# Designs tried in a protein design chat: VHH binders against Flagellar brake protein YcgR (ycgR). Part 49

Target 1, 263 residues: Flagellar brake protein YcgR (ycgR), of Thauera aminoaromatica (c4kar8)
Amino acid sequence: MAELSTPSPASPAPLDGGRGDELEKFTLRGARQILQLLQDLITHRGLITAHTGGGHSFMTAVLKVDEERGRVVLDPSPDPQANRRALAAPRLTCVTQLDGIRIQFPLVGLGEGQDKGRPALFAPLPAEMLRLQRREFYRLQVPLAHELSCLLKAEDLARKPVEVSARVIDIGAGGVAVVVPTGAAEFVIGGTLPACRLALPDGEPIELDLEVRNLNRQTQRNGTEQLRVGLRFAALPRAADTRIQRYIFKTERALNAKARGGL

## First folded at step 19 (VHH)

Design NC4 (from LA106 with S103H)
Fold by ESMFold2, look of step 19:
Structure NC4 (fold): chain B 263 residues (1-263), chain A 119 residues (1-119)
Amino acid sequence: as target 1 above (263 residues)
Amino acid sequence: DVQLVESGGGLVQAGGSLRLSCAASGFTFSSYAMYWGRQAPGKGREWVSGISSGGGSEAYASSVKGRFTISRDNAKNTLYLQMNNLKPEDTALYYCAKQDYEHGYFSYWGQGTQVTVSS
């Protein structure tokens, strides 16, 4: 509907609103680090999705960095309307990947002009760039045959405790993602679920506290709606961490063994 | 068009109270978790509180827990934040945010309402 009516409110593509301080260690603010990362994007010819707000975006690339003027040079869209939206936006949120690592940075003060006789977009160098390393957020996709589950101790509409047995779809060092039927419990980003129980194949369930970090709606093949709940481990004891890491390691090794002939 | 309009801010003395409102339109309000955030001058945005779509679960930043209460009226498409025992460090531009179930996060849409707490 935003494309069929007046411009949407000025807002960048969202970041995880409850994890701003967690992302700080992945945020580059040094001028040399920013220049190096931009040059890496140029070298790898990375395609960038530039978000202008209100659900609008266009594809672009960093063509060069003009260090003398402190500017980046961007590839304009072939769609003149996309270029007009970009020039009118108070901020572009640029999102791309480099070697599987998510890169995100804001551009403000976008202008149009020429670069060696070709149309181009220009902006001052960003003051910061997010470089989200893969190893910090790795998630193993849990094989269905493992039937991993997590008993969630959540709340209903009346704020009373309910228990939901949720299937674990991925697991990593920092948390799990689970799926539940829509309406099974009430969830909100930042909410804590104390004393949940994660069932791993190799022993007693692990009791742990979980924090809701993201909420996605998913539609199953049959049209049934479910909720994917991203959960962070809170205050995870070393013994529990060790068991989780062991599960991940063994499962990855088993999956890789079929590719390498079972060594 | 999604529209969120914050109101109810103002100047209060430390220890005072304010009640913020967020009027929502352009989407089915009762289907979305909703949030409050704030931004002090010269600082980044800070998550303050959230409430589930049906109102059954709520969450608070540790700095406001026990003093602030989030609520919603799904019949009136309105989100609220009751702020009690205000402190000078609560001075900020307050804005509401809507859950983004496609990307799993939340987004800010309004211009916010200024809260200023004098010492």
Scores: ipSAE 0.764, ipTM 0.937, lowest interface PAE 0.7, mean pLDDT 83
Fold by ESMFold2, fold request of step 20:
Structure NC4 (fold): chain B 263 residues (1-263), chain A 119 residues (1-119)
Amino acid sequence: as target 1 above (263 residues)
Amino acid sequence: DVQLVESGGGLVQAGGSLRLSCAASGFTFSSYAMYWGRQAPGKGREWVSGISSGGGSEAYASSVKGRFTISRDNAKNTLYLQMNNLKPEDTALYYCAKQDYEHGYFSYWGQGTQVTVSS
């Protein structure tokens, strides 16, 4: 909810079967691979959006893997109705991210019980996990020091033009996520923002059209409410795409060098 | 509790018009973006239109732009969809939905209202 150094939450909407053949090369089916990926999620304390169907979901986490019994242990929701929907669902579709890479896996046969005296949800190990390591789904977390911004061309309550300078918090081949003060402009999923300007460190701002894809509210520690706006690039020119990919590549390389050499 | 009640559906000939309503209760309606979606038999739900919390911004699916108009009356806690020049492909169960700012999406809360367009 605040400007803390944490990975962005995974996109909660699951990928559907309309891309089945294309997604197969990113699908893990080996037991060893699945166990390792689940353990990585536990180690990184990854938050998971669990979809129960009908547009309902809840936040959870993998608490542990019980290899002897071939089961995963999940954190139950504090909302009893969410837990009832999960237990009644024929399939629970889990979506998360690990280091900017989208992870998706099904759980079937969900049951309830206790783990070390605490309520827990249990399911057999998934038979497959999607690990979508592809540039179209990767999102670089923008370092705070870069101070990337995007000037949004939006509308106010009276449908009059308003410009909002928004901080860019992540960027990928397909779009950005930004934060703005709540009420700075009127946003709606599916809305388009023409002629916005993305300021990258290596040249003139890029003029581009953006489409709103998701809207989240969060409250900062100082009590200020802000809006996280997920934006897709519409009709991105080749030159703009090249500049964005160059920024991502250079930044990722610099971050990887820091990880090997310490601070 | 949050409640959304759709109405105004019916049987209409191609080229005709209908106006759908969605009565909202159990939340501060004026604080939420609102949406229309639809589901034809045997198909998945499809986004149709959206409107921002204050009504300052609207969005439409390509298939309905220019024919459908979303609007809201925040004093009456009511969302509307004016549907003109209806086509048989518009036949569907229409739902209204409320923005979920915790998860970043919207959710369908009503039972829907049936729109059937005959040739």
Scores: ipSAE 0.657, ipTM 0.902, lowest interface PAE 1.2, mean pLDDT 83

Design NC9 (from LA92 with E102D)
Fold by OpenDDE, fold request of step 20:
Structure NC9 (fold): chain B 263 residues (1-263), chain A 119 residues (1-119)
Amino acid sequence: as target 1 above (263 residues)
Amino acid sequence: DVQLVESGGGLVQAGGSLRLSCAASGFTFSSYAMYWGRQAPGKGREWVSGISSGGGSTAYASSVKGRFTISRDNAKNTLYLQMNNLKPEDTALYYCAKQDYDWGYFSYWGQGTQVTVSS
């Protein structure tokens, strides 16, 4: 009887030893902690975005935790196609928020069945849950009207230098997130993009070095697949930092004023 | 199911070299960035190196830069790590990791291969 070594749950690895420690601080691995957090999600009826891969996701919720069977019960999608994708996916990435804190956890080994006569999805309990209390850096969602862009210097699949104009979707003191067309360039976490140009509304573009920190596939509402690239400022001159901070503050103030009905 | 099988680890003297391999299956290997990580005894997992899906872009931790070289053969679904000028501090369990585009980071799926560097 070959003991089918249950594939070790895929753990996200932090890039930097220091961030690893930070991520570890935010990673729950204790069975009791995981159960408690799942129960909290049930209690608060937290909506969960379940990512099935390929830029596809659906909304779900934790319905029940079955401690005896070591499984979590999820609400299936009303879309049968989404459920099929979920069941076919080697891993489901669940993302939610509780009390303003981002929670992320993987589920593997999804199955379908019935819970009390209702259709349900079942998965083994997650081996770990990430609870991100503090974004080290507040990231401002960039208003679409500002049309911030970042010119990325990268390489394509042929290792040819390419310049990609990427839309900036969020910005903070520590970096930016951008979206690029799929296949526009090659990216790798930890990779450096030298001499990029960040365009702010208040003047000339800022030249800076960027480090790739994360890569997400996103499907737009129109069905177009894009790559979201999280970028850290690798080397930022003080003057550039001041400009970025000024932009963030000014934009936040404007957004808040609008939200209060003042504009 | 995603499978990553690491090999090529062993005992080596300081200043020596090893070449690690990771055989990938259960997914379209050529469509994913791949990574190496390691875990030293009593320490957390640390990122070592990464390579883009096509192999055009590479990255290295500062601790291994200039000594290690990551490469891939997409036709063979295999990731490699050439390790030169090994040091005792490189002693660790080395893992192969796959990019998770939903998570945004990379995930480990293998059992790892042990590298031990003696003084």
Scores: ipSAE 0.864, ipTM 0.959, lowest interface PAE 0.5, mean pLDDT 88
Fold by ESMFold2, look of step 19:
Structure NC9 (fold): chain B 263 residues (1-263), chain A 119 residues (1-119)
Amino acid sequence: as target 1 above (263 residues)
Amino acid sequence: DVQLVESGGGLVQAGGSLRLSCAASGFTFSSYAMYWGRQAPGKGREWVSGISSGGGSTAYASSVKGRFTISRDNAKNTLYLQMNNLKPEDTALYYCAKQDYDWGYFSYWGQGTQVTVSS
């Protein structure tokens, strides 16, 4: 039997990701929660990208959780150099998705050994796991036929004011998500876009202050790029809130009626 | 290889100034928004500031607005944080971070640089 290395005592490691004040609510630290999430990854056979640092990564999976030894068992890479980098790394940053939700967790003290006579990698159970939903509030998916738009007052690469008409892809009580061509304007998480205009079908556009909360890039197979910008409503006036809720309610009713009519 | 190396920290008297640097390599620096964060003893990590890929947009935590200035030099692949009028509560380990466009937030990669502000 292979001798398994014992991991070094766990030290608090920097948690990858986001604004720190937002991430603590999504961080699991309880042993039972961590075990259950790892078991869910095993059950769903989730592929995990394991980052070893320096731009290197390899694909792996959690093969099992050994509760008696307090360890996770990982699938080694077929590339021996990737395994060597993983074993040498001070931590392995594991990233995957479960039901569309980003899962991230560190592994420290990685060792090599055997599982059922096959090579495997071992690590102590992670001290924490991030289970991040991008949105905190329900978001209605805006029907394409509505052509809902938001005029953003932003800055270009030259720091000059620019107005960008952005298609709204979802909307909720707390904000919207929009898409814009890559490079149409400069965006940064935490940035404020004052006096933007949200065009709803009823009445005049709503003037809103918006804050950038997330930035995703979509590079399609044909090379086409766009930027998805998650925006939070800042200090939403009551009248604007009422109009937004009315739009959501009416649209949900219409969508539900269409679904019933299609049965 | 993605690497972020922070430098420029040190011991400074309250009211003083420091300039932090973050040397970036292993990715196309000019294509990514960049950020500063910090972790004070006994506290969670706090976002401090961000700057867009071209430098056209900046953002700051309310606790540092007006005192700290984020900047970048895309020709040198370097991110900066000018910290003025430092206070004891600014004492922390400072990290730079890179935008993650797949996740939608940002990630820390470096070891950080210690800033200690004495009375």
Scores: ipSAE 0.737, ipTM 0.935, lowest interface PAE 0.7, mean pLDDT 83
Fold by OpenDDE, look of step 19:
Structure NC9 (fold): chain B 263 residues (1-263), chain A 119 residues (1-119)
Amino acid sequence: as target 1 above (263 residues)
Amino acid sequence: DVQLVESGGGLVQAGGSLRLSCAASGFTFSSYAMYWGRQAPGKGREWVSGISSGGGSTAYASSVKGRFTISRDNAKNTLYLQMNNLKPEDTALYYCAKQDYDWGYFSYWGQGTQVTVSS
């Protein structure tokens, strides 16, 4: 029973990540980086789902990286039909996970042959590999005892304006992560939510613009599905920033004091 | 298995227009936000536009804002990108991407469609 490690909720994207840079940040193009990642896949015996198109896929693994010939060696499917589809495909889309990080890369020019007397599939080294890693930025996990909420101004499926009260689950200098009921509003990465209201314990809500940076579906223990939305502060007044920083500092101090047995 | 097939690319003169399509299959299309990305020659892949699952929310890169329009037909499982006032710098391979709600980002599954804008 492979414990499907529930992927840790992704933090909001860094503030410096422009709308256009997200995919690039996750894309490896360097030859050394690609080789290293492929080698890591070999070392960890990472299983790869190879998509051949047409709704078909098969399980494979990287067996070897042939640097001299600039090719990757893959384990063929035990299904001859899958191998035929793979060889006929103009492109394989390979998907795997390493250390909780999703890896995706294309292979083009697949051929069959033998490696050390065993059947193998061969492809040129991928030109790029997508490594979707969770950007770990320092985020304060909001204690349940110190609930924060954010009123999101969004649109519903009918493009009608809706206001959604969302619970803040984590907060940092650059943004918040919130949870909303599934279907409460429409979200898209790169989308802007204008004139939202972040409620802090120390006073009136802060009005701010938010940018959607991440979207995760989460299933609660009770079986209810929720949407986790990672939000970046798009325009934060200095006074608001100060308040947020103060909240984080105060809350961290309180949590640390409690952890030390002081509360 | 997720399948995304892009089409509608071609050669166009600067100032011209193209409409890209992405045919989606292998998943409940109406339940996922969808995206367009592109890769220019010698450059990395960049995000171009996004649309929510129901189409109620859209987003655009600053470089294409006001010129491109993303839309979707959930009944046809098709994503569209209307590109107007095309510029040479829009020359790229355009990819369709699906939201990944497990990882929080999006993944490209298509082969892409080539858009070439001549000066």
Scores: ipSAE 0.827, ipTM 0.943, lowest interface PAE 0.5, mean pLDDT 87
Fold by ESMFold2, fold request of step 20:
Structure NC9 (fold): chain B 263 residues (1-263), chain A 119 residues (1-119)
Amino acid sequence: as target 1 above (263 residues)
Amino acid sequence: DVQLVESGGGLVQAGGSLRLSCAASGFTFSSYAMYWGRQAPGKGREWVSGISSGGGSTAYASSVKGRFTISRDNAKNTLYLQMNNLKPEDTALYYCAKQDYDWGYFSYWGQGTQVTVSS
């Protein structure tokens, strides 16, 4: 039977969707919707990044939903320190994708226990889940072999121009997400980066204006701090839009053919 | 616990100025980007301005650019919004907000401070 070892600390503060009520329309609060989305994650074996604060995270998955007890069951980390950080965190912020749709949800009250004799983590069902289901929010996860990059025209502590070459980790019709070392430049949601350059495999780099939409902090295994910077295309010429959509289509086609076992 | 306490609001005639303050506690202020938002009667909350953790980058909504200036004093754990040439449409409850680097966005924690601009 599932057993709780200790309850988590008190509930953390409320969340907001960035620019006012922008994300409210993508926030699920109904119990039925939440249960179905969690079940979809289980069915599709969704890999979840669970953030524990301080730039730390670990990989997990939803193993099951216990409707009778109103709980989710998570796969514990093989790293005991990651589990201790998760249990000590006032909130576990879970981030994942399902069919290219970004999904985020908070878990509070995380506890450790057993599920059919195996260690597991438990939490009450989340009171809300963010599902960014809108065409411009769809993001293709960029294959590591493609090594896509974006040259950012940003600002330093002295408000002077600085160029930062950033690896692109996802791309969609509406923008990209990149990673940069913490401290490489100053970023703020709503900030604009004019005349950046996005390098695609199929031609010359695309010059485009970018706007910062979200900022995540992460620590790599070697202790290096990085920022994940979510960027929106502020203005996108039709030719650039066509090249980006073609890259996405070709890459999805290639990935799908590989997944189906080509002939 | 994180606390953000807004102050400096009031009643002012159009064309006037106010300076809002946000006193922060319960976290390392200098490590976080900070924001101002507002909520006018009958409307949703609207982002107004943001400033990076070190102060090197700022951003403004188009409706306030050129009139409002965001700043921070990391030694005093205080965020500021200087509001000049105020207009009746600036009437709102103003909130400061803290970046949430796990969630990826920001959140409002205080009661806000009321700004009322009369014609």
Scores: ipSAE 0.748, ipTM 0.942, lowest interface PAE 0.5, mean pLDDT 85

Design NC9 (from LA92 with E102D)
Fold by OpenDDE, fold request of step 20:
Structure NC9 (fold): chain B 263 residues (1-263), chain A 119 residues (1-119)
Amino acid sequence: as target 1 above (263 residues)
Amino acid sequence: DVQLVESGGGLVQAGGSLRLSCAASGFTFSSYAMYWGRQAPGKGREWVSGISSGGGSTAYASSVKGRFTISRDNAKNTLYLQMNNLKPEDTALYYCAKQDYDWGYFSYWGQGTQVTVSS
């Protein structure tokens, strides 16, 4: 009876080598951002998988952020062997999720000690944290040749209604990201843009309500500043959803075919 | 350095009103969307409201919609939250947050102001 060696859980596939540039957009390096995210992990009691290398990991949590000392306090594993591995590791890779968003950050210089009389692990604050907004839905990067646009109904600084034609840069089942000229309209996270019109190649524009989820300033290669607006579909008719999905699938297939040298 | 200083919190009876203020410094206030968040004891931080850089667009959490009003005075570098018809569930530490256009979300900088609503 050959003991079927349960395949060692596959080492988490290296985060797909998406273009280094895309990962940078999701990498937090600001001290305040890092502190806030760590605090959010504390608040939400986010369980963290800490990878120590060699296919080993343990569950932990951020217990405290010590801003004065510039360190994070982690809950040690109940497994002493896991803690030993963690302490011996040159780098700890912490993986968690908050509100469906994958968070990954390295810790270097792990030490053991006590926090308020309890065993704890200590590390310097991470220099960076990756917040992979896995938008609930895979987002397709829209080919430039498709020239997708979304007519945004917004207000300007004077609270005057304005219509802004925005280029769609990515699309998923849950929303779109668009780029607009800086100052073209006023945006706020959580704000609703009613009766917007998403133009797809296959027919008439889709009317839909959009919710602002993120706002990024981007500088184009030509030095022009633009605002990237992440938008969630606030209300999407079923027919519209079907059209969007169809577009995504069709486009993905085409891109994959091209990547395989078929076109 | 970016500074946000919240004030105006206190003890109020249910149905009462408070006006929170956030004094901003260390950045061009008028160029940033601003937000309020809150954290109740034992709960996670939650978004409460947001206002665009020029004040032309506002947003509210469903829990506070119709009761709270966010506003700003860009000349005074001050963000406000008018809270009316306060409820015990509004008891929380209230934070002011600044839009981070590099990250795409917003960051809390202040120590917060405590709002306690008694039944």
Scores: ipSAE 0.880, ipTM 0.968, lowest interface PAE 0.5, mean pLDDT 88
Fold by ESMFold2, fold request of step 20:
Structure NC9 (fold): chain B 263 residues (1-263), chain A 119 residues (1-119)
Amino acid sequence: as target 1 above (263 residues)
Amino acid sequence: DVQLVESGGGLVQAGGSLRLSCAASGFTFSSYAMYWGRQAPGKGREWVSGISSGGGSTAYASSVKGRFTISRDNAKNTLYLQMNNLKPEDTALYYCAKQDYDWGYFSYWGQGTQVTVSS
């Protein structure tokens, strides 16, 4: 007996973020990789939001991969109008999540038919799949006690410069994530923040240019809303890179030692 | 339901101009960063431009910087893209997108509006 609550009207939406090269590192194009990922979705019974355009979508699942015919088999919607929209759409954009990793892939040439006497939707295997696996980029979770901060040179509602001191919550070779109060400044994915200053414990702050890569909202314990801003280092001098790597290494070793010594 | 309806596309000669509109409904428009993307025939969708929720910050792909201007009217729940000095390589289906603050990225929700630039 499977009794799922009706999901929110706003289904997970497709990602077409940034310049094309930003997503390339997460794009699978190998036939073996694509088949394996589709089989993982089948095994985990992942629910898929299929976007047909015009703000319309429906819930589906990959029922099987028909390797002999080079096709995927999808569960049709119980709503006949959703199936009609899907069959008329030039492209079906499928979005799902597997173990916290966002998966997105296009299906082109969708058709209807039967699978073991039951209605089903069919499409050729996708030529590519997006697998947004953030774990490929190591990110140290900054301990709260370190109070690591970054001074952001951002813009307000009137397009005027504003400085925001932001707590750094994670840091890696390629960037940082910070938190700021909601409304402290105006942020947009693709925006560049020049001449920001990252404060590390062992010297003068590092001046660096940052690019906004993602924006999340969250609520603190005291009920205030804050914005998590994912930032990429745009032009990182070698000395700055060395200091960042040293901080990460030193902090990791301290955390590992505490985990062992606490037993 | 979130709805984004693009309009304003058409056929123009190289060097010409168009202004695209995106009518938004089903969410508090002024609380969300908004984006334009485009998809040329046989290619994936490409980010073009973005604007913060209050309009204070904008960003552009290098291929359109200086030629395109993103703007918004929060009172009318409408996003705009002014496209000047159009080139044949700007030919694409143009989509608007809404920031998704739970996932951290943005999404394309409409059917798009076709822009075709003749040599």
Scores: ipSAE 0.752, ipTM 0.929, lowest interface PAE 0.8, mean pLDDT 82

